VHH binders against p91247. Designs and how they scored, part 30

Target 1, 277 residues: p91247
Amino acid sequence: MAVDMIVEPKWVVQNFGNIRILDASWTFKPKADVAEYKAKYYNKFGVGMNELKNPEYLAEHINGAAHFNFDIAYYPSEDERFTLYTPEEFSSYVKRLGVFNGDHLVIYGRGKDGGMAAASRAYWTFRYYGYTTVSVLNGGIEAFKLAQGVVQSDSKAEGIRCKDAIHFPIGEVCAAKGFKKKTDCDQAFAAKGIKVGDTVVISCGIGLSASAICLAAARSGIVAKLYNGGVHELAYKAPQHLNMRVTLLLHAITVLRCTYIHFTFLYAIVIKIERIV
Key: E = the ipSAE of ESMFold2; O = the ipSAE of OpenDDE; V2 = 0.75 times the mean of E and O plus 0.25 times the DockQ between their complexes.

## First folded at step 8 (VHH; framework vhh_rezetamig_d1)

Design u7 (at its last look DockQ between E and O 0.01; V2 from the best seeds 0.00; counts 0 for: pae O 9.8 > 2, placed apart)
Fold by OpenDDE, look of step 8:
Structure u7 (fold): chain B 277 residues (1-277), chain A 128 residues (1-128)
Amino acid sequence: as target 1 above (277 residues)
Amino acid sequence: QLQLQESGPGLVKPSETLSLTCTVSGGSISSGSYYWGWIRQPPGKGLEWIGHIYYSGSTYYNPSLENRVTISVDTSKNQFSLKLSSVTAADTAVYYCAAYSGFVIDYEDLLQSGYDYRGQGTLVTVSS
C-alpha cells in the first residue's frame, strides 16, 4: 500500500502501535578519520551502536523509537560524509534496529526546521535501499510532543561557489515546525522556475538540506536526483557548475583531510539538466 | 551587480563595542543567494574570518571571536551589521563586509578564494 511521504503528528499518535518509529536525530560533529573509522566501526554495527551514542536521543526520544544514527548508518570516505553501505550491509544494520520487512517506517528528527533535514536524509536512504513504506514525521519530536505523543529517555570551513545553479533555501519548504504546506512548497518551486517535468539534480554540502528539498519536491510531483556526495559529487559529475577554484579547493581539501565541513547549509543548489549523470 | 559598502566609526576606545553596518545594493539580502559575512585584516597580518549570517538570521561565527561577535540582518533596510564587544588594540583592522554564494567548508580556503562580492573596507582603529 502506498503511504504518505509526510505524516502529521496526530496521525502518528493514532497509529502508534502499527508503525516502526525511527529517530534520525544527528548532532553535528567533525568528520571522523576515515582510516580510524574503517578500523573501528565499518560494518561493525554492534560496536558502533555501543560506542557511538547520541546524547539528544538518550535524553529524550519517542517511545519505542530506535535511533537511526548517521554515525553508524553511513561511513566516512575521502569525498563523502555519509557514504552508503552495500544493501546487504545496510540490511544488517536495519535489522539491528528492529525493522522487519513490511514495516511502515516513520522517521523523525529534532531541532532546526523540525529536524526535517535529518529525517528526510534517512527517508531518502531507506528509499534508496528499496524500502517502500516509509514516512517522515512532520515537525519532528517537538511536534509530536505538542500532539501529546509519549516520549521517553533510555572552525575553519571553505566556501564552494556554484554557478548556473538555482539556490534553494531549505526555509522555502521547511519552517520551525517542519515541512510547509504542499501548496506553499509548490509556490516556492514555481517561484524558482522549477516545475513538474524538469530534470533536476539537488545537492548540498553533505546531503541533508538537499534531502529535505528532494522530499518536498517529490511531494509536489517533481522528481529530482539527489547527489549523495554533496558538493564533492557535484564536482565529480558536474564540474561545469563549479568555479575552477572550487574544484581545486575540493581536491586540496581531500588531500589535506580537512574535516571541518560547515554543517549549517541553509540552502541547496538545484541544477536543471537535460540528462542526469 | 551586487555592491557592498561598510559604514561606521573609524575609531573605537578600548573595552567599547565596535559597530559596523554593511549596506547592500544591486540585490536583495532576502534572495537567499548569499551568506553575508564580515572579514578583517589587521595591519601586517592576513585576512581573518569573523562570521556570516543568512537572511533568515542563522549565524556562524569564528570560534575565536564567538563570545564577542554579533551579526544581525535587517532585510527591510537591506543591511547587515557587525558588533564586536570588548575591543582591544588587537581588533584594529580593515573590516570588510562580503557576500558568498555556495557551500562553506573551510574558511581559510574561503578567504583565499575570495567572496563573490566584497566592500572596499573600512579601517577601524582601537585607541584610547
Scores: ipSAE 0.006, ipTM 0.262, lowest interface PAE 9.8, mean pLDDT 83
Fold by ESMFold2, look of step 8:
Structure u7 (fold): chain B 277 residues (1-277), chain A 128 residues (1-128)
Amino acid sequence: as target 1 above (277 residues)
Amino acid sequence: QLQLQESGPGLVKPSETLSLTCTVSGGSISSGSYYWGWIRQPPGKGLEWIGHIYYSGSTYYNPSLENRVTISVDTSKNQFSLKLSSVTAADTAVYYCAAYSGFVIDYEDLLQSGYDYRGQGTLVTVSS
């Protein structure tokens, strides 16, 4: 299916759950030594993603965006800074970014002129490999923020992503006359990968399902926090040592609520939180 | 609009440390909008990139200088600084602080048109 080459910020906000977003941020730096890069990073995308981080992306990016890192997506050769991998090698990299065949991919940049040069280079890279359902976000992250688009700041310790949300029907812990037995609820949480001692944030549209699931989680020994409102409603009550993480979590929950069209009283979103300490 | 102003001693003795500060006004370093950089122009020569810093403390340096250069940021004062150790007469130059936010992959393009803002420059002379 053909898509527009350039999409507007408002369109991206409105279609947030139906697209895959890549941040194409890159800052000037000297070309890496070719032999050293080949030894350490060439076709070793996991190593590159762990060691070659971009501080602009980590500090702020569009919610849910993965980083298309020019220092990883390409390799330096004697003749050029950004040499293209084979299609198979490139495919291996972008799958780690959550890009799969059939996704409508939206690429953005930042800074001078809305980062259109970096985004455009990444766009043409995908076109080179035959990926045609790709667009560039007009005006980059700056224009996106003016359109009231949600951005986030990543911390490796948080590890929170929209795809990590757990859909949790209230029927997993409730029956017609009230809560199921503790042992049944323990099993329901365990079946969703939520164990005793885990910390979770639970949200739904009007809060009724999330409240019930939060109480059931507490009975099962799970540290549960209820989110019913705007970004700042729960941040004030969060422990001070987790304040930054709670802010990131509330942003992630906001993205999840924007991604889901409707929360019914029968469903909640549950997010596991990795504890830094 | 941003204004950048260099400050620091105009005379440094050989083997000592050159130290400059750039004061930013009209915007915040902590906004995350720019990398904050130092460039220099020796008398009769072209511009030379020294390095950049992001407000979080992340730095990138010219490899020819990286063993002698430190760039740091103080977001509470809205300032960033340059220290260049073990200076020689070759380090005599006009030093500029600058703001960078664009996408440029080539060294010459960075120096010619890559910076969004640049200070007026301050001459630092290395002499006994």
Scores: ipSAE 0.402, ipTM 0.752, lowest interface PAE 3.0, mean pLDDT 77
ESMFold2 (binder alone), look of step 8: mean pLDDT 80; pTM 0.831

## First folded at step 9 (VHH; framework vhh_rezetamig_d1)

Design v1 (at its last look DockQ between E and O 0.01; V2 from the best seeds 0.00; counts 0 for: pae O 13.4 > 2, placed apart)
Fold by ESMFold2, look of step 9:
Structure v1 (fold): chain B 277 residues (1-277), chain A 128 residues (1-128)
Amino acid sequence: as target 1 above (277 residues)
Amino acid sequence: QLQLQESGPGLVKPSETLSLTCTVSGGSISSGSYYWGWIRQPPGKGLEWIGHIYYSGSTYYNPSLENRVTISVDTSKNQFSLKLSSVTAADTAVYYCAAYSGLVITYEDLLQSGYDYRGQGTLVTVSS
């Protein structure tokens, strides 16, 4: 389906739940050493996303927007600062941003004149790879804010990380005829570092394995919350019912599940919720 | 329209710390619209990028200077500052503060047309 190349801020506000938004902000930095970048970051998108932060994005971005980071989406070569990855490698990166085929993607920038240069580079990068359901937000985050669009900051969410997710197979608590004995399940949770009194969020692709693990966790004295995969719709329609920390955690679970799609239907992902130190 | 004004001592002794402040008017550093930077021009030489800071405290420095440079922001006074330690005569230059946003690919792009606003500059001489 064909989409407009440029969309207006009012349209984005009105269609907020039906689009995927990317922040294409980039700030000047010295070109990285080619050999060092290759050793540490090349095709290691998780490492890059953790270490190559953009402070403008962290301080403020359109609500729900992921960062399309030029220091990650491209790699430096001897002749270019922003060399294109193969389609397979690029696809791996954008899946981590929550972009999948069929999404209407809206890209924006920031700064004087709305950051249209950065947004346009990102737009044409997606077009190069054959992703055509993509638009640029006219006037960037500044115009979006003038249209009373919602923005957020990630600085308060620093205490919750995707690397804390626990892969939990349903076979740890179930046998052929039903749940294992309570003592066996207690040991299975403990072996994964989940203690009595911990609060956890449990998820899988369709929620069936997570439901069983939730019941087993409750029997073992663990406070378990079920994530059913519909959090985006709930957050859009009734955001006052979601805790901001839980919302960020559920978004991290969603990204992690998408990364391991072949195994999320038979396994649950368990996230411990801890006090911020 | 933003206005930037450098201030600080025009004379610094060798081995001491050069300290400059940039006062921003016509806009707020805390708005998050710009990066706040320092550039300099030694006598008879080209412009050199020193570094920049976002109002949240994130900093980026020229690798050739990074061991000696600190840039900081004071949002309550709408100012940002440069400290350059262990100065020598080679650090004598006109120092400019600058504001920029958008995509900048190289040092050359920043120096040629990558900033949105720049101060008038202040000469700092390193001499006994």
Scores: ipSAE 0.000, ipTM 0.313, lowest interface PAE 13.3, mean pLDDT 72
Fold by OpenDDE, look of step 9:
Structure v1 (fold): chain B 277 residues (1-277), chain A 128 residues (1-128)
Amino acid sequence: as target 1 above (277 residues)
Amino acid sequence: QLQLQESGPGLVKPSETLSLTCTVSGGSISSGSYYWGWIRQPPGKGLEWIGHIYYSGSTYYNPSLENRVTISVDTSKNQFSLKLSSVTAADTAVYYCAAYSGLVITYEDLLQSGYDYRGQGTLVTVSS
């Protein structure tokens, strides 16, 4: 059954008993040592869930929400911050979250941009693994609280640019209250020369903001593919497309118009950039 | 090769609005390849990033100046402009327009290596 990609807080309130809510809140942490993580946490979800707690989630979350923890749902590799488990492994984790087949997942985040980056990353992940009934709560937990009677303020986002790429900050499609209106997003894409029919690859620091942009693009009918390794992996594998004189720290995305995407591995992508708008 | 040239008054009175224009030659603002930005260097101080604009009109400002800064782009003239309102003596500086490419992480990083082209600069003095 088709579900809306983005659902509003009021809808979530109305359907509270019929959905499985996931908190995708994630506090930025440096990438763990690959070997250490593999030894301690890789496919050891019980251990991870016990030891890798998120203070924000623990402090406050939507009632009944399980924590979809990026520090557990993914693992670090040499090339990627959030390497994807096998479907079987991921399924094991998801089961531990109390998610069953057929559940309508509603994923939310918190903080900047209403947590849309994290929520969208989680959304993308579930879709990647074949889950079809997945939605993002627009505006995150803050919006949800407001829908229950509380008020908060807006901020603008800064971006990372790649050489010969389209700079597309998450702020173009998200605000403090979550995703902007589709029409606003449409305009944002159009302003960057991105249109339906284009094949775009979206990359950011570690794949969060890019996920949000991908979701927004999808809503607008634009086919966008996420470069899972983010700009860090791109920097390693294709440094010629980046200005390496500047250090990468900001959560910004680069949209590339590509004619060819080759997957050599489950999570390895080769991007052929054809043109810039 | 891009060439950038600042233009505008070199003297502005306190509380007035500083206005500068950057004329770009050797390339199109609409190419999408660059941020078009402004930086300044007060006497005896380091460079300060003011803000930049993308050809689409998306603006990014230094938070410390955001409430006073407006950057605009005129693609038809291949120009972009800076307006800084409510100026004080602290706004006295050499102002540069610049084109930025590559990855931008921090303002400091941008100031060090983020821009690819920069104008010669124009001194703007705030004085009564």
Scores: ipSAE 0.000, ipTM 0.221, lowest interface PAE 13.4, mean pLDDT 80
ESMFold2 (binder alone), look of step 9: mean pLDDT 84; pTM 0.852

Design v2 (at its last look DockQ between E and O 0.01; V2 from the best seeds 0.00; counts 0 for: pae E 18.0 > 2, placed apart)
Fold by ESMFold2, look of step 9:
Formats: structure tokens, sequence, C-alpha cells
Structure v2 (fold): chain B 277 residues (1-277), chain A 128 residues (1-128)
């Protein structure tokens, strides 16, 4: 399926759980010495990600966005500042950002003209490598914030992929007279790909559907953590606090930076938690 | 599939403004799926990117022409247009409107990545 080249901030907010977001921010700096870069960073993406941090990304980025860092994604050569890696090498880098085939990527920038130049270079790079399910966020992080989008602060360039973001209606576990039988609920969870021992975060806009699904999940042996602390309200009134609160509340061994906002009473969003390096 | 059709005068006098319109059918400019661009081919020469516009009104122009180029969009008519001011004989060319889904950093990127759709072209001659 083809995706739009440009997506609007409100669309991104509404589709947050079904897209992968990349921050393409780059701060101008002189070209690195080619020999020194080759010795230290060339095709050593883990080293680059640890040492070549972007302060603007760390200070603020769209919630859950990984940093597509131009100083890592490309390498300097004698002739060019940003020389392209082979497809295999590039794929190795973007996997570390939590990008896998089939994701709808949304790339944004910041600053002058909404960062469209940096975002467009990153967009073109993905298309060069044959990754066509990619879009640019119109107006960058600034427009996203004006549309009441959620941003966060992070000291790492690691990505988070919300594996199998699942729309889960309350009717899957409840009937007119209460909860369905355990065996029926076990089947409902299994039909959604959720099995015994999975750790999930369950959320909805007001927490009522999520609470019921969380109790049914616990009965089925699923490790469920309820997130019902007014995410809808915080996303609109005080988005600057959501990053820290989400991180703190969901800070297990695996760091989860995705936030889902569900706008209907009868549904919950269920996210299987998985570490993305 | 998208269909693009150029329209406008085929003859323009030197120093006047060249004005062309592209009518889009089989899709909507408002969809955000494409940049809407103008390219041209002078007689006996290769293609030259003029510029493009996104449905939001954001424009990008070839730096060699940007002092003379205006591209606009009318989403209500599903059309976009080109105005090239102060034309000379060097502006004689076949002009094409185009749609492409890749972001263009330079006109070389467009030539490398191609366009998804192009009109049949219209010859504009600049002559006294």
Amino acid sequence: as target 1 above (277 residues)
Amino acid sequence: QLQLQESGPGLVKPSETLSLTCTVSGGSISSGSYYWGWIRQPPGKGLEWIGHIYHSGSTYYNPSLENRVTISVDTSKNQFSLKLSSVTAADTAVYYCAAYSGMVITYEDLLQSGYDYRGQGTLVTVSS
C-alpha cells in the first residue's frame, strides 16, 4: 500500500501507535576528518550512537522517536560529507533504531521551515534504499507541538517499537452479564497474539475498558500493567509532563517510550512490551 | 492513475511573463501524496527542473531560476501553475508538469529518482 509523502500533525497524533517516527535533526558542524572517522566510526554504529549524540534530540523529541543521525547514517569521504553506506550496512543501522520492514515511517525535523530540508534528505535516503512506506511530518516538531502532540526528553538515541499495537474491544472479554468464561477470554487473547507470560500495557482514554481487560488478562496469566492516569488530559493540557510520567510508570527492565491515546470509551489499546535496542 | 495536462500560450514575447496551468485528474492535490512540479526541455538539451509546490503552499525552486519563478496551487480547481517572468529566447522549451512522491533536495535528485507522472508537454516559444 502506498502512503502519503507528507502527513499532517493531527494525523500523526491520531495514528501514533501504528507508525514509526524518526527525528532527522542535524546540527551543523564541520566535516569530520575522513581518516579519523573511518578508524573510529565507519560501520561501527553502536560506537557512533554512544558517542555522536545530538543535544537538540536529547533535549526534546516527539514521544517514541528514534534519532536518524546524519553523522552516523552516512560517512564522510574525500569527496562527500554524507556518503551512502551499502544497503546491508544501512539496514544494520536502522535496525538499531527499531526500524523493520513493513513499518510506516514518519520522519520529521526541526527549526527553520519546520526542518523540511533535513527530513527530506532522510526521506530520500530511505527511498533510495527501496523503503517506500515513508512519510515526512509537515512542519516538523514545531507544528506537531502546535497540534498538541506529545514530546519527550531522552539521553539515548534508542528507538522503541510498540510490537503488535492491538485494538482490543471490551466485548472480547465481556458479555451482557459480566466477564466471559476464562477459556473464552484465553481464546480472545490468543486470537490477538497475546499469550501467557507476555507483558502488556493496556490503555484507553478514561481507563474503564482497560481496567476490565487488565483483570481478564490477569485471569488468563498475562502480565498486564494498566495505564489509566489521564493520558488524554495530559496530551492536551500538559504534554511536557507526559514524557517523564510515562517513562517512570513504565520503566521496567525494558524502556517503553510509546504512548497510545484512545478516543473511544468501548476500546483499549494493548501493547506488548519489547525492548528495542 | 493521475493524469496531468498543461495549458497556456505557446508564444510569449521577450521580457513578458510565461504563464502555464496544469490540470490534475484521477487524484487530488490535497491528498499530500505528491509534490507538484514543473520541468522543461530546451531544444536539443536535457531536462531541467524548475521547481515544485506541495498542497500546503510550500515551494521549492531551482536556484538558477528562483528570482523569476512563481509556482502556485489552487486546490479548489485541482490545478497548479507556473509563472516565469522576464523571459528571453533561452526560455524557449517544452514545459512539462509533473508529480513525484520523493522529496527533492536538488534537481539532480529529481533526475536520479524520477517523477511518478508527467504531462505530455507544451512547447513555449519566446520570440518577437
Scores: ipSAE 0.000, ipTM 0.111, lowest interface PAE 18.0, mean pLDDT 72
Fold by OpenDDE, look of step 9:
Structure v2 (fold): chain B 277 residues (1-277), chain A 128 residues (1-128)
Amino acid sequence: as target 1 above (277 residues)
Amino acid sequence: QLQLQESGPGLVKPSETLSLTCTVSGGSISSGSYYWGWIRQPPGKGLEWIGHIYHSGSTYYNPSLENRVTISVDTSKNQFSLKLSSVTAADTAVYYCAAYSGMVITYEDLLQSGYDYRGQGTLVTVSS
């Protein structure tokens, strides 16, 4: 089905559970040294994603949005600032963003012109690589916030923040034939800094993957609490609460280490995270 | 070449608000090329990242200081400022303003060599 190239914030809110949101925020910077970039980051997307951070995205982004980082999605060449990877290489990056075939991508930007330039660049890129279900969020994050009734005040917003989430794919604990061995799961948890004795809250898009992770965690002696509503529910119920210093994938597992959790009957879960992993 | 210069009182009383301003010369804050940050180094301790602001007004703070920190930008004056409320002796430090492109591995790395430009620093002492 043909999707609208441009979608409005209200539509995005209504379809939060059915779309994959990408933040295309990019801060202008000089072109990196071509040779240095090639050595450090070319087709090394894991390294890039760990080292090439965007402070604006980290400071604030739409819940569940992955960062489509221009500093990673492209590479500098002698002639171009944003040289395009091969389709295979680009696909590798896109997969790391949690984008799957058939996903309806909604891309947004920020700042001048509602971030339409950056969002459109990203849109163009995905179209270039054959993605057909791609949309741009009209007006960017600012418009989205307004649509949600979020008023930017000069005052520090006191509210629910999701910070320092651990990204944990279900593939870490499950394989084609079901759950991996306990020892493998133990290692997977340990690799993410999760250990026996920890209490974690786990959430995913619709609760299914999170349930599996919870079960695996329990087997490993980790106290895991499932947020049954999932990330989508959180986003839906409290879309005005944007993530800070968190990279979230809607279809991935979010593991939180919290000092305390408050369940609000009126709005959403309040999480205070004490550790960044 | 950008030049950054910190200014503000060198002495602040406990429980009061520390206020510093960074004046940028040799370039415009509005260029979009840099994040404008604050760093401090307490006596005998390592560098600590406080936070930064983009010319758009977007801010990001160290979680350890987030509740007390406010960074603002005045593009008309080509300045950005730091406010740290409810200061204690622990806030005594040399404070630096810095500019960096945002290509950062960690803030620890930023503190060491990740900034593009940095001021000379100004000592702020918290004392009654």
Scores: ipSAE 0.000, ipTM 0.219, lowest interface PAE 14.4, mean pLDDT 79
ESMFold2 (binder alone), look of step 9: mean pLDDT 83; pTM 0.845

Design v3 (at its last look DockQ between E and O 0.02; V2 from the best seeds 0.00; counts 0 for: pae E 14.2 > 2, placed apart)
Fold by ESMFold2, look of step 9:
Structure v3 (fold): chain B 277 residues (1-277), chain A 128 residues (1-128)
Amino acid sequence: as target 1 above (277 residues)
Amino acid sequence: QLQLQESGPGLVKPSETLSLTCTVSGGSISSGSYYWGWIRQPPGKGLEWIGHIYRSGSTYYNPSLENRVTISVDTSKNQFSLKLSSVTAADTAVYYCAAYSGLVITYEDLLQSGYDYRGQGTLVTVSS
């Protein structure tokens, strides 16, 4: 599928559920020591993603965007700062960002000129590897915000602590013919330590399991917030202002129309929120 | 347009801390459009990047200086500051505060056109 090279902020807002967004923010810094980088980070993308975080991305990014980090996506060599990995190695990195073949990828930057230089470098990197369903967001995060686009922060919420993540398979609340009986689902939540009145954040890599578990949680009297990129996060940020049943139904319809699902959807990660006062 | 003005003592004794403030006018440090940085030029030598701070409070330092440098921001005064500890005569330089955006990959890129605005500079001399 052919896509436009440049997309406008309003288009991105309108198509949010059908695209994969990457933040290409990079902060100027001296070239890393080649030997040290090779020892610690070369082709060790999980380590790099854990240790080489970008504070600008963490502080604010387009809702649901993953960070395409220049300090991870490339490696320093003797004669250049951003040396390209092999296609297989690069593919391993971008899969960790949730990018799979066939996704319409939208890349953006930030700053005075809309971050177009960084976004364009990332765009051409994907083109170099033969990934052609890629676009650059015109004007970056700043233009996106002016178009009423939703942004988020990955900093933990003040006064709220997350408990250890709870693995919650969809089979705990669903059977072959649909949802299990309410009393069975009530027991499934209780067995995981989730009780009536608790507030939980529900997340999964594919969206479908989280949506179903959110519906079941709502039926069981649990305050469930769905954490997923884009319009899905409305339930997380403003649950008291939305009819949760309607929001979850719209989410499920949107996800079913998505053509870029590459993850298993047999489970979700549920995070019970402990409020700190 | 943005204007940047350095202020602080012009004379610092060896082993003490060099302290400078940059006052920003015509724009806001909180806007997110710029990185707020410090660069310096020793007499007769080229420019050297010291570090910068983003509106979030996140700092990035030249590795050769990082164990001695602190950059901070005071949004209520629209100012950002440099502290360089344990100075020696090698730290004598003209110090500039700067605002820059976009991708700057190398020190050479920074020197050529790596900043959008720069102060007029202030000479800081380290002497006994």
Scores: ipSAE 0.000, ipTM 0.341, lowest interface PAE 14.2, mean pLDDT 73
Fold by OpenDDE, look of step 9:
Formats: C-alpha cells, structure tokens, sequence
Structure v3 (fold): chain B 277 residues (1-277), chain A 128 residues (1-128)
C-alpha cells in the first residue's frame, strides 16, 4: 500500500499507535577513523548501540521512538562518510530497533530545517534497502510537539557550489519548520530549470541535504537520484572521476561539466542526466 | 483529577504470564486525550516504559518488549490491563500504570516520574 512520503504532525498523532517511529537525529561530527571503527563497531550493532549514544535523543524523543543512529546505521570508509552495510547486516540493525516487516515507518529529525536533512537521509536509506512503507515527519520533533499544543520558535542557514552545475540550497525546499509546500518546491525547481520528466543526480557534502532535496523532488514528480557518499569525499580523493563514480552508483551515464567545487554544508549540487545509455 | 490503581498478583512463576489491571477513577478512559500506559522499575534500575493504549484501542509498545506485551482497555469497567508473557526474573519490578497527554518522552521527566497521573505501583516478583 502506497504511503505518503511526507506526513504532517497531526497525522502522526492520529495514527500514533499504528506506526513505527524512528528518531534520525544526528549531530555532525568528523568522520571516525576507518580502521578503529571497523575494529570496534563494524557490524557490531549491540556494541554500537551501547557506546555510541546521542545526547539529544536521550534527552528527549517521541514516545516509543527508536534511535536510527547514523553513527551505527552506516560505517566510515576511505571514500564515504556513510557507507552502506549489506542488506543482511542492515536488517540485523533494523531488527534491533524493533522494526518489523510491514511496519509503516515514520522518521523524524530535529533542529535546523526541522531535521529534514537527517530524516530524509534515513528515508532514502530504508527505501534503498527495499522498505516501501516509509514516511518523513514534516518539521521533526519540534513540529510534533507544537501539534500537541507545545509552543516553540524558528531560524535560517547557507551551503556548497560547483561550476556548470545547478546549485540548489536546501533552503529552497525546507524552512525552519520542515519542508515547504509542494507548490513552493515546484516553483523552486522550475526556477532552476528542473521540471517533471527530468532525471537529476543530487549530491552534497555527506548526503544529508541532498537527501532532503531528493525527497522534495520526488514529491514534485521529478526523478531524483542521490549520489551516496558526498561530493566532498570524491573531490578530495579523485575529483577527475566524478562522472565515472556517478555512473557506477546510479547505473547511468552522466556527463558532468564541473570545473570547480566549493564546499559548503548547506548547498546541494543538482546535475541533470543528459545522456542515458 | 484522575486516580489510577494497579491490581494483580504480586508473584508470578517463570514462563507464565504477568497480568495487571489499572482501575481509573475520577474520569473516563473513553473521554479525554490521555494515553494509558504502563511503566516499570526493576530493583536497582531506572524506569522503563512498557507501552500504552489510546481510547481508540491503538497500542504502542516498547520494541524490547513488543513480542510479549499486550495492553487492552475495558471501557465498561473503566480499566486497562497489561499482559506480559513468558516472564523471567528480569521482569521482576514495581509496575505502574500511568496516564499522560504528551507523546514526547523527556528522560529527565521520566526519571522524575513525570506522567500526568500515575498509580502507586505494585511489586511483581517472578519466582519459582
């Protein structure tokens, strides 16, 4: 059964007993040492869950929500900040979160942009692994609290650029309270020359902002594919192979004319796929 | 003001089902916006949320206990109940029924027993 990709707090309240809620809150930190992480935490989810705690989640979270912790759900590699486990390994982790087959997952975040970047990243991840009944809570925990009658206040932030690419700030599709209206997002995409029928590849620093933009694009009927890992890792390790890597990840040939990459956390690069072989 | 009172056996044998009932007075379970929940505190450990039920019958359980927990409501008696199957010594605890309107858990509040209403608690010991 098809579910809405983005659900509002009121809907979550109304369906509270019939959904599985995940907290995707994540605080930015540098990539862990690859070897050390592999030794301590790789596919050792029990250990990770005990040692890699998130203070925000521990302080406050939606009742019954399990923490989908990015520090556990992914692992660092030489080329990626958030490398994906095998389906079997990921399933092992998901089971530990109390997620079962058939559950309608509702994922939320917190903080900037209503936590939509993190929530969308988690959404993308579950979709990647074949989960079909997944939604993002629009506006995150703050919006959810407000829907329950709790009063809180809002703020805005800036992001990364590449020559000959479309620079698309997350702020075009997200605001302090979460995703903007579909109509506003449609307009934002159109303003950048992106339209229904286009296939676009979206990338950012470590894949969070890009995930949010991908989700917004999908809602608008635009085929958006996430470049996993992030532009900054590729730019650092082998900027000349950007097109090749994109092709490998998306199983599509993309011609990218990018001569300059400027790294900022709040901008995503949107690339139109002009040639599909 | 709501009053909640736990009732049930204080001793349960291993592998059996723990059954508790919470009797609500001062208000109706079928009215208002409360979630009716159960929490427990094992000896020497912190509070643990078990789950809750809404007046509609919708339930939400702690994932760690989900397979063993059933919470139900009897509106005619203005009661809601907890069943915990396959109990072990680890299930020995003081059990509380509680009512709360919020769906966000603050651990600080939880540690302070910050539910809107809560029973006095009942000790359930799992022993052969």
Amino acid sequence: as target 1 above (277 residues)
Amino acid sequence: QLQLQESGPGLVKPSETLSLTCTVSGGSISSGSYYWGWIRQPPGKGLEWIGHIYRSGSTYYNPSLENRVTISVDTSKNQFSLKLSSVTAADTAVYYCAAYSGLVITYEDLLQSGYDYRGQGTLVTVSS
Scores: ipSAE 0.036, ipTM 0.280, lowest interface PAE 4.5, mean pLDDT 81
ESMFold2 (binder alone), look of step 9: mean pLDDT 81; pTM 0.832

